# Ledger of designs, part 32: VH-VL binders against Probable Brix domain-containing ribosomal biogenesis protein

Target 1, 224 residues: Probable Brix domain-containing ribosomal biogenesis protein, of Pyrococcus abyssi (q9v200)
Amino acid sequence: MMLITTSHRPTRRTRSFGHDLERVFPNSLYMTRGKKTIQELLMEAYDRGYERLLIINVWKGNPLKMTFIKVHPDDWGYLGYLYLHGVKLQREMGFRGLNPIREDMPLVVTTAKRVGLDHLAFAQVFSELTTGKFVPRGDKSLLSIADKYNTDVLAVIERHPRGIVVNFYRLDVTKERAVGPLINVKIWIMEDGRRWDYKEAFGIKVKPRRKEGEAEEGARKDSH
Key: E = the ipSAE of ESMFold2; O = the ipSAE of OpenDDE; V2 = 0.75 times the mean of E and O plus 0.25 times the DockQ between their complexes.

## First folded at step 20 (VH-VL; framework fv_anetumab)

Design m3 (from q2 with light chain E52Q N55K; at its last look DockQ between E and O 0.05; V2 from the best seeds 0.00; counts 0 for: pae O 9.5 > 2, placed apart)
Fold by OpenDDE, look of step 20:
Structure m3 (fold): chain C 224 residues (1-224), chain A 120 residues (1-120), chain B 111 residues (1-111)
Amino acid sequence: as target 1 above (224 residues)
Amino acid sequence: QVELVQSGAEVKKPGESLKISCKGSGYSFTDYWIGWVRQAPGKGLEWMGYIYPGDYDTRYSPSFQGQVTISADKSISTAYLQWSSLKASDTAMYYCARHSGEVTPAFDIWGQGTLVTVSS
Amino acid sequence: DIALTQPASVSGSPGQSITISCTGTRSDVGGYNYVSWYQQHPGKAPKLMIYQVSKRPSGVSNRFSGSKSGNTASLTISGLQAEDEADYYCSSYTSSSTYVVFGGGTKLTVL
């Protein structure tokens, strides 16, 4: 499914998050970034048969951003970005040492019950980013959905007061609750121009970012 | 009008089985969780669990897991709470309440309560 | 496990403002933003007064307000009236586990 790595010099928590994702994305692999360039990573991902490269960016010791890249030697490109409020690791949810999924099965992406249009839109986006399969939840149980699509793993999009949450179910582990990791998304941006911002969605007044770019143009004119 | 109507008071002996009911009306019964809340005499509210009648997904409080069974029949917009073997400690008021889950994370509609008395 | 702690009792005179605190022991992702408050008169079912920390359902008096600071949610009742004498319970919904927890309750006495 995807090759998962981090920015350079990841924290322990970020590495743990990468491993957690390896455990919920079918046929995926976490790899230590080391000194590898994005191009080298893409080549390695392609050689290994992965369709996506996921790079987890770190900020102040925590996962901040998830970057999804399409893997193809002649058609690689950025697909989209998730900006995170934070994550909850599987271990923090009471699950340790889960095995990666090596069987061929789809990642089904669905929603919690009674979600809004933004959640549905994100579920579709998330499926595109991950090569998952979006399945509308309706009144169906997660079990029934999983059975229908012959999968043990579900990404469930949930409501959150500060954004949108992605949670993961491993039905081969437990049917009772999500195993995580829990991903709290505040902003997502697709390369095709689609985007969502929790502040805009929730009517939170954002102080206008001073365009940093106006200060640099003034300094260049005085040197001539 | 949106309302939940519970079955009447019950007087039972220890060891007896019991099933009480909660019927919803005035709204789409399948779109909301129905929770059960216990209140022992002179005590606080205790969440027992709830069921989503749309697909019968059921969640229990760890304290009540295996102690009771929550079920529903969506065809008649009714939720149930049942015991296989009652104990004296099960004496309490039992409320059913509607919960919208993540949309409005609260019990916004309550039943009138069912008093269950278990005595020898 | 998530637990909510409330004072056992609070009191106030008519016209005063009182505050009931609800302190959580667990900082679940999103859980603390889903605090609700219920009023219960003797022999009656609980009534939802506040949800999502500070939102009032339709029909609830504007004398009731909710806030949160850190891990402590607060219910404030302004212009205290005799009819406000009741038990008050805080609650939290946990989106991660889809569980509900109640506080121990607070008895409000109007002097």
Scores: ipSAE 0.011, ipTM 0.503, lowest interface PAE 9.5, mean pLDDT 88
Fold by ESMFold2, look of step 20:
Structure m3 (fold): chain C 224 residues (1-224), chain A 120 residues (1-120), chain B 111 residues (1-111)
Amino acid sequence: as target 1 above (224 residues)
Amino acid sequence: QVELVQSGAEVKKPGESLKISCKGSGYSFTDYWIGWVRQAPGKGLEWMGYIYPGDYDTRYSPSFQGQVTISADKSISTAYLQWSSLKASDTAMYYCARHSGEVTPAFDIWGQGTLVTVSS
Amino acid sequence: DIALTQPASVSGSPGQSITISCTGTRSDVGGYNYVSWYQQHPGKAPKLMIYQVSKRPSGVSNRFSGSKSGNTASLTISGLQAEDEADYYCSSYTSSSTYVVFGGGTKLTVL
């Protein structure tokens, strides 16, 4: 599915987040960044058959940005970015020692019941970023969705007072609650111009927009 | 029977305040968003904002932010649209409409409309 | 903020099929599957006819159907009847302006 790494010189918390993602993105691998360049990472991801490269960037020791890159020998490119309020690690949710998913199953992306339009839009966007399968929630339970799509792992997009939350379920571990990690998104930006910003969503004054689809953060911005 | 029933037509002068209502019945009021849509005379539909009465999460179109207040009282299954100071340009039909989010991501039930006329 | 583009009017004879277009951008119609269509008779509130591009709510005739290609959504009405004469509005989620945008409306005349 994806090769997961960090910016250079990550903290323990950032590595833990990367490993947590490895345990909820099927057939994915966390790789230590070391001194590798983006081009070297893309070559490694392509040679191993991954469709995506995910880079977790840090700010003051916290994983505050996720950069998603399409892996292709000639047509690679940046897909989009999540800017985070924060994360909650699996161990902070009471789960330790989970194994990566090695079976061939999809990541299903769905929503909580009774979400708004911005959550539905992000569920589609997140499925595009991760190569997950977006499944509308409707009146269905998570168990019925998982059974229909032959998966144990769901990313559930949820409402939050100042953001959009991604919560991960591993139904092979427990059917009672999410295992994490929890991702609290404050801004997401796609390279094609689609975007969302919590300040706009919650009525905080921002500068007027000049162009359709232009992101609040400029396209191609990242840190390593 | 699922329905939204709005308060009656209003004739107001510029500068006056106004609060119109939208009462839901026949369904779980707190489980659906309630949106407000204006339609100026001879014009199309324009989304103003919506509220989730379950926790009062409220979103506004940028064009209406600071111009109106959207609120609700879940104990009486009622949503409200409110102006502190009306203008002649506020003359329009105002609809409330239910939005089901993930079930039916559209406005599936509409109120009958409240005509607001603002004139000297 | 920009409205979705619809033709101002369309017409057809009883029994024919007609199609109403709704053109937006990648930030709305093209980027998401949250297009809906509303019918509004004179003096009445809008009525939902199609949601999620192509789904029909219970009680709406199967003569109404919806589709999307690229940045353009379409409402098709088959077997036109006199009662279909109304204004039709498309709507979509948008990530480049407000959360909801409507088209300018199309007046359907049944000849």
Scores: ipSAE 0.345, ipTM 0.739, lowest interface PAE 4.5, mean pLDDT 88
ESMFold2 (binder alone), look of step 20: mean pLDDT 91; pTM 0.940

Design m4 (from q2 with light chain N55K V100W; at its last look DockQ between E and O 0.03; V2 from the best seeds 0.00; counts 0 for: pae O 9.3 > 2, placed apart)
Fold by ESMFold2, look of step 20:
Formats: C-alpha cells, sequence, structure tokens
Structure m4 (fold): chain C 224 residues (1-224), chain A 120 residues (1-120), chain B 111 residues (1-111)
C-alpha cells in the first residue's frame, strides 16, 4: 500500500507512530529515513511497488504533520497534508506487539455514526491519500462493513471538539474497540485546493496577522 | 410521516427582530441536520446554514455569518432562524430542510416555507 | 456563498430528453460526490430529485437521472412531461468555509 518514513532525526515517539501505521495500513512498510532524499525514497517506493509515500514530520519531538506523496515514475507529486493536534499510540490504547498485515485486503475508510459532511469529506480525502476504500457509515456496524469488503482493517473518522479524529480498528485483534493509533487532525490540505481548518469549522474567528498562532489548550469557551 | 412545519408568514419593519420556527416530526430529530435556505422574490436558492440538534453543532454560510442566528431546542424538536435587526433586503421566502449529513447527504425533506416581508 | 453555474433556461417537447448542466470546481462538484438536484414548481417548496450525483430517492421517477464528469454534473429528464416544467437547482458540498452551495437555477419549459 505505502512506504512510511519520517523527517530526518525522528524521536522514539515518531518511530513508534510510524510502526503503528505500518500495522494498520495493509501491505505497508516503515523504513528508517537515514540520509535518504525524497527522490531516493520515491524510487525505493516505486521499486517495491508502493503507490504512496508517507512522511511523518516532526516538530519538537511530536509527529505533527503527515505528508502524502503519489508514487509514479512520470507523474509523482505531493498529494496532501495532515496537520495534527497529536496522536495516541497503540500501546497507549493498550495494544502491543500487533503484527503488520501482509494479506491482500483493503483499508476501509468509514465514519462513526451520525457525523457531518466535514467528516464524510475527510473520509473520502483520507481514502484518496491512503488508497483506501471509502464507505459511508450510515446505520451499518463496522463488522458488517468489514464483512462486505473482505477486510479486517477500518479507519474510522470520528467527531471531536477541536478536530477530526482517525481511529483504527483491527477486527482480527478485537471487535470491541479501536486498536489505534488515534490521529487528531486540525487541518488538512489537498494539492488540488480542497482543505479544512478546525478554526474555520468551529467558528473560531482568526484575524489575519494579529495573533501569534494557534490558541493554547487553556480554555476560554470558543465563540460557537 | 416525516414532515417539517414552519411558522406563519411575517410582515415586519426594518430594524425589528424576528424568530421563525421549524418543527420536525415523524423521525429522530436529533439525528439530522436542519438547514435554512433563503429565496428572495424571483431569485434562486441560497444556503444560510444548518444545525445538528444532537449536539447543537452549527455551521453558517460566510454570507450569513454574524447576520442571523440558527438555533434549536431538541426537547420540542424545533429549529429556529432569527434576526436581531431586519433589513428590507431580508424580504424572502425562508425554507427549513432536513439534511442527513451521511445517509442521504442532501436536503431530503423541506418545510412549506415562511414568507418574511420587511418594508416600511 | 459561491453559486454553481447552470444554464438560465432549457426547453424541450413532450417525450424528448433534456439535460441540465451544473458546473463547479474541484472544491465542490469535481472533488466530492455530494451533488444533489432539486425540482421547484411555482409557489412550492423544492423537492429532492437526485442525491450523491446519481441516486434517486424513493418516489422519484426513473425518468430522472444524474451523472458527473470532471467538474460538471448533469440532470437528465427523459420522456419529458408537462408536469416537469419547473425550476431545477443543483447543489454541492464545498470546502469547510462554505459547506453547501446551490446553482443559480434552470427554468425548464415544456413546449
Amino acid sequence: as target 1 above (224 residues)
Amino acid sequence: QVELVQSGAEVKKPGESLKISCKGSGYSFTDYWIGWVRQAPGKGLEWMGYIYPGDYDTRYSPSFQGQVTISADKSISTAYLQWSSLKASDTAMYYCARHSGEVTPAFDIWGQGTLVTVSS
Amino acid sequence: DIALTQPASVSGSPGQSITISCTGTRSDVGGYNYVSWYQQHPGKAPKLMIYEVSKRPSGVSNRFSGSKSGNTASLTISGLQAEDEADYYCSSYTSSSTYWVFGGGTKLTVL
């Protein structure tokens, strides 16, 4: 599915996140970045038959950005970006030692029940970024969706007060809860112009160039 | 029998306030968005915003942000559209419409409309 | 906020097929499969005819069909009947800052 790596000089937490993704993206591989350039990584991804290159960017020890690149010998390019509030690792959700998926199965991308169009739009976008299969949830159970599409792996897009959450299920491990990793997305941007920003979505009025950046977690209640 | 029933026509003067209502019945009110759509006389449809009564998540068209308030009271299955100070340009038909967000991602059930006339 | 582009009017004779176009961008019609079509008779509320580009709600005639190619969605009405004379609006999800947009509308005249 994809070759997963990091920016240069990853932390232990960033490597753990990369390995967690390796365990929920079918037929994917985490590879140490080392001194490799993007072009070298693209060539390795192409030679190994991956359709995507995923780079996890680090900021002050945290995996704060995911960059998705389309792998193609003549038509490669940056596809899109997720900017993160944060992640929760599989071990922080109580799961250790999960094996990568080497079977031929799709990643299904769906939503929690009763979500808004922002979540549906992101589920479609996430399926494009990952080459997953987008399946709208409706009132269907995750098990029924997994059975229909012959997969054990679902990425579930969920509501969150400050963002959009991606949570991963491995139904071969447990049918009762997500195994993670959990990804809390604050902004997503596609190179084709589609985008989403939590500040706009939640009605947080951001004036140009007046504030230094993102609001802290120290709570004022938001304007909406 | 799924339906949306809106409050009656209103005749107002510029500067007055107004709150119109939309009552849903025959379905799980908290599971669907309720949107508001404006249609000025002889003009097309214009999305104003919608609210998810389940958690009161509210979204506005940029054209209407700050100009109207969309709200709901899930205990009585009712959504509202309100103005604090009407303008003559607010003269229009106002529809509420149900939107699933997922199951039928469209406005599948429409209220009968509330005609608002603002003149002096 | 941003209207989708529709022809102002189309016409056809009873029994013919007609097509109404709805042109947007990659940020709406082209980028998402959330195009819907609404029929509005004079003095009446709109009625949903097509959702998710090509799906038909229960109770809508199979004479109505929808499709999309690139940034343009199309509503096709086959076997045109007098009662099809109405205004038709397309609508699409768009980026999170706008959420939902309608086309300008198309008046269908049955000759």
Scores: ipSAE 0.204, ipTM 0.690, lowest interface PAE 5.2, mean pLDDT 87
Fold by OpenDDE, look of step 20:
Structure m4 (fold): chain C 224 residues (1-224), chain A 120 residues (1-120), chain B 111 residues (1-111)
Amino acid sequence: as target 1 above (224 residues)
Amino acid sequence: QVELVQSGAEVKKPGESLKISCKGSGYSFTDYWIGWVRQAPGKGLEWMGYIYPGDYDTRYSPSFQGQVTISADKSISTAYLQWSSLKASDTAMYYCARHSGEVTPAFDIWGQGTLVTVSS
Amino acid sequence: DIALTQPASVSGSPGQSITISCTGTRSDVGGYNYVSWYQQHPGKAPKLMIYEVSKRPSGVSNRFSGSKSGNTASLTISGLQAEDEADYYCSSYTSSSTYWVFGGGTKLTVL
């Protein structure tokens, strides 16, 4: 499915998050970034048969951004970005040592029940980014959906007061609750121009960033 | 102002049913978990369970599973705790509390509590 | 049994610093990063004082601080004041589930 790595010099938490993702994305691999360039990563991903390269970017010691890249020798490119409020690791949710999924099964992407249009839109976007399969939730149980699509793993899009949450279910581990990781998304941006921002969606007034650059140009004109 | 307002004190007999309420205001009710916490007289806090009003996902403490029912009506921003048959041991103060689940992984807003007295 | 253990009581004089411990079982380690502390005055609802081990909500005095070492979280109250006399509860996710557990509570007496 995808090759997962990080920015250079990741923190322990970021590495843990990468490993958690390896455990919920079918047929995926976490790889230590080291000094590898993006080009080298793409080549390795291609050679190994992965369709996506995921790079987890670190900010202030935590996962900040998820970058999805399409792996294809003739058509490689950035697909989109997730900007994160934060993550909750599987270990923080009470799950440790989960095995990666090496069986051929789809990642089903669905939503919690009674979600809004933004959640549906993101579920579709997330499926595109991950090569998952979007399945409308309706009134169906997660179990029934999983059975229908012959999968043990689901990404469930949920509401959150500060964004949109992605949570992961591993039905081969437990049917009772999500195993994580939990991903809190504040902004997503696709290369095709589609985007969502929690501040805009929730009507949060963003203080205009003072363009720092306009103050310096005014001072140079008066000295001539 | 963000607040949780609970229903008034209850005096009941053993075997009676009861449903108490917790109403949220000043925030998006569907975006936060509402938990219930029991405190028996002179005892500590006991987490009973919580509900996410957005999709009505409900989770119980193992100790309270099957003993009570937690529900919600998002249309009126209200969560409920109910008993089908009260016991004397159910005598306690019951608090509802708000939890974000992720950003602030704690109960940051509490109701004023509902005293439930069950006596013959 | 998944439990958080607190001392039953602690005491201190005005101006002193006191520490309340909260020790979890090994099974609780996974949730320990989400340790929260609550203050409860008699006849009042609990108030959140610390979350995520050491983070302080807005409006909470900087006299309250939290830390963790191993399986033990600690609440420290510096410059003890009479108003600090209350019951204090720690809480955390369990490592085996997403359930919350409270400690047994600690009664703080200001002498």
Scores: ipSAE 0.008, ipTM 0.515, lowest interface PAE 9.3, mean pLDDT 89
ESMFold2 (binder alone), look of step 20: mean pLDDT 91; pTM 0.937

Design m5 (from q2 with heavy chain D31N, light chain N55K; at its last look DockQ between E and O 0.03; V2 from the best seeds 0.00; counts 0 for: pae O 3.6 > 2, placed apart)
Fold by ESMFold2, look of step 20:
Structure m5 (fold): chain C 224 residues (1-224), chain A 120 residues (1-120), chain B 111 residues (1-111)
Amino acid sequence: as target 1 above (224 residues)
Amino acid sequence: QVELVQSGAEVKKPGESLKISCKGSGYSFTNYWIGWVRQAPGKGLEWMGYIYPGDYDTRYSPSFQGQVTISADKSISTAYLQWSSLKASDTAMYYCARHSGEVTPAFDIWGQGTLVTVSS
Amino acid sequence: DIALTQPASVSGSPGQSITISCTGTRSDVGGYNYVSWYQQHPGKAPKLMIYEVSKRPSGVSNRFSGSKSGNTASLTISGLQAEDEADYYCSSYTSSSTYVVFGGGTKLTVL
């Protein structure tokens, strides 16, 4: 159960992404940010009974970061962050008008078949961020996993040459392909020190050129 | 019968190049990672990197990034470890090992090892 | 850059139970359930004994068991036998820039 919102001044694309997430995170709500502070959002989330607050941050018109916050009256805090290469909306994948999931079912987080250790690790991390249920894939089909865990919705962690992809299935809509949104992750960081960076994973050494005084967000030193 | 068979022992001088091989059989070669593990004389195991022959996705330990090349040829179910210029410190036993991905996320099948000796 | 910490050696008598520890950090042993254990006899390739902290591959004796508490994983060998004399290595996924890390190894001596 998530309350989903954006940074201030979202674009239409960012709002669409937030609504797409509302359609694949069970019992979640997209809320317009307006002028609310994080403290006000936490109070709203707590009053409505949500366990997580998700903030989608925008840079240069694109959703570039997802911030996950634990909702608790006395023990709230940041859990982790996804920095994105980009997203693909449900509409861009050929799906429109899907209803949010209001039934009591889990989000299952699993992987594509034949993934590496970094995908398995991220599947665990993503399940922690979203309160999803991590289920190792093995040779099992998505249908058999969904049946065993009594759900219609799966987040599937997939390989990508420049990142890690999260792709969503709604088996009540179609059993043949993902409905999206698709999330292409370039960096993920947990507040407990666990992390992954695509440049380290793929041996990319050349930094992007930058304007005077700005720093690359994903190139922060690993040590804490 | 699932197995990994490595090329034979090598005796080399510093500065020479070398390419050793690891041939998989009895399983779907393109569906599993092949890793390389070094064991210097009297020392422990050290992960060098691994490759997924299905799409040639290759990952290196930071200690070995730029020091060796890991490659594969899926048409003959073979993975390779290469040096462009050997050093005496490269003297070690080199194992290839299958990493089973998400089913058994560990090195479940090991080659017999290739001893590489580099001396003046 | 940080090997998992194992004792250099352990010893036990036949029939005894012994435990080998493997200590890491939250970035590896503590944060993930991808700890494995390998047995290596002299002149032989390593053999997988335990994966995913506590699971045994087919053909591995139930005398071998694995567990984890906090940042420390443990391999327990019960009913110690002469053929168990070997080197034992733990391994883990790590979320630093290294994907797989091994422990330094433990030489088990059966007295």
Scores: ipSAE 0.429, ipTM 0.769, lowest interface PAE 3.6, mean pLDDT 88
Fold by OpenDDE, look of step 20:
Structure m5 (fold): chain C 224 residues (1-224), chain A 120 residues (1-120), chain B 111 residues (1-111)
Amino acid sequence: as target 1 above (224 residues)
Amino acid sequence: QVELVQSGAEVKKPGESLKISCKGSGYSFTNYWIGWVRQAPGKGLEWMGYIYPGDYDTRYSPSFQGQVTISADKSISTAYLQWSSLKASDTAMYYCARHSGEVTPAFDIWGQGTLVTVSS
Amino acid sequence: DIALTQPASVSGSPGQSITISCTGTRSDVGGYNYVSWYQQHPGKAPKLMIYEVSKRPSGVSNRFSGSKSGNTASLTISGLQAEDEADYYCSSYTSSSTYVVFGGGTKLTVL
């Protein structure tokens, strides 16, 4: 499904986050970035049969951005970006040493109950980015959804006061609660122009970005 | 406080119909499976089935499939167990119980039980 | 048939440790480690003591612990007390059919 890596010189936390994602994306692999270029990564992803390359960018020791790239020899391209408020690792949620999913199953992307249109839109976007399958939640149980689509893993889009949260369920591990990682999304941007910003959505007056331009430039430099 | 309150004891004759209830309070009723468990006098626990009130997804034990009907009304946070025709062998204590998680089969909250006596 | 087998009875003296076993007849019994233990006093509803093999709900004494090896789950009660005298039931989730199964129950007597 997905080759997962980081920007250059990732922190331990960022590496852990990458491994956590490996554990919730079916048939996915975390790879140490090393000195590999994006082109080299794309080639490797292609050779291994992955459809997506995910690059986790680091800022101040934490995951800042998730970059999704389509893997195709003739049609590779950036699909979209997630800017993050933060993440909660599986270990921080009480789960350690989960095995990756090697069985053929879809990543089902759904929402919590009674979410807004923005959450639905993001669920669709997230499914596109991950090659997951979007399933409207309605009043359905996660079990019923999982059964219908023959999957043990669900990404659930949830409300958050400061953005949108993605949480992951692995029903083969526990049915009690989500296993994580928890991803708090601040902004998402698709290559086709679709976007969402929590500040805009929540009516938060953005003080003119004076000096924070350096942080975005640093994240851009690490993506090349 | 999270609670399940069941309807009162029932005394019935063979062939009669019966519907007993389990009302949840103190939590989101639609987000948790409700199971029914039978316990005959002096016997063990028997899982009958469970229902998800959110979408009314219902699962039965093979032993109880077609023998009883499990239903719910989410508008009043109530689950039901019903018989169309009672038998003497249906004499038992019936418990409703909540799953601790959305899919977790552990029952963390139990009703007080409903005693059903079927005698000629 | 899907079944969980428990000993009919166990006994122990105050302060001792006892173990109750629960053995599944099928490999899918206890699937994904969804074994629970319930305590039931006479005339009372069952109480959840252990879930997911070894996890304790809030308010349950740390004297109760759970483990699993192969197809056998075990409930251990340490420092046995008079109030521990009850029936104990194991339960498991069946991964193949999404059913719940109870064991036959074990009567614990505190001598």
Scores: ipSAE 0.030, ipTM 0.635, lowest interface PAE 3.6, mean pLDDT 89
ESMFold2 (binder alone), look of step 20: mean pLDDT 91; pTM 0.939

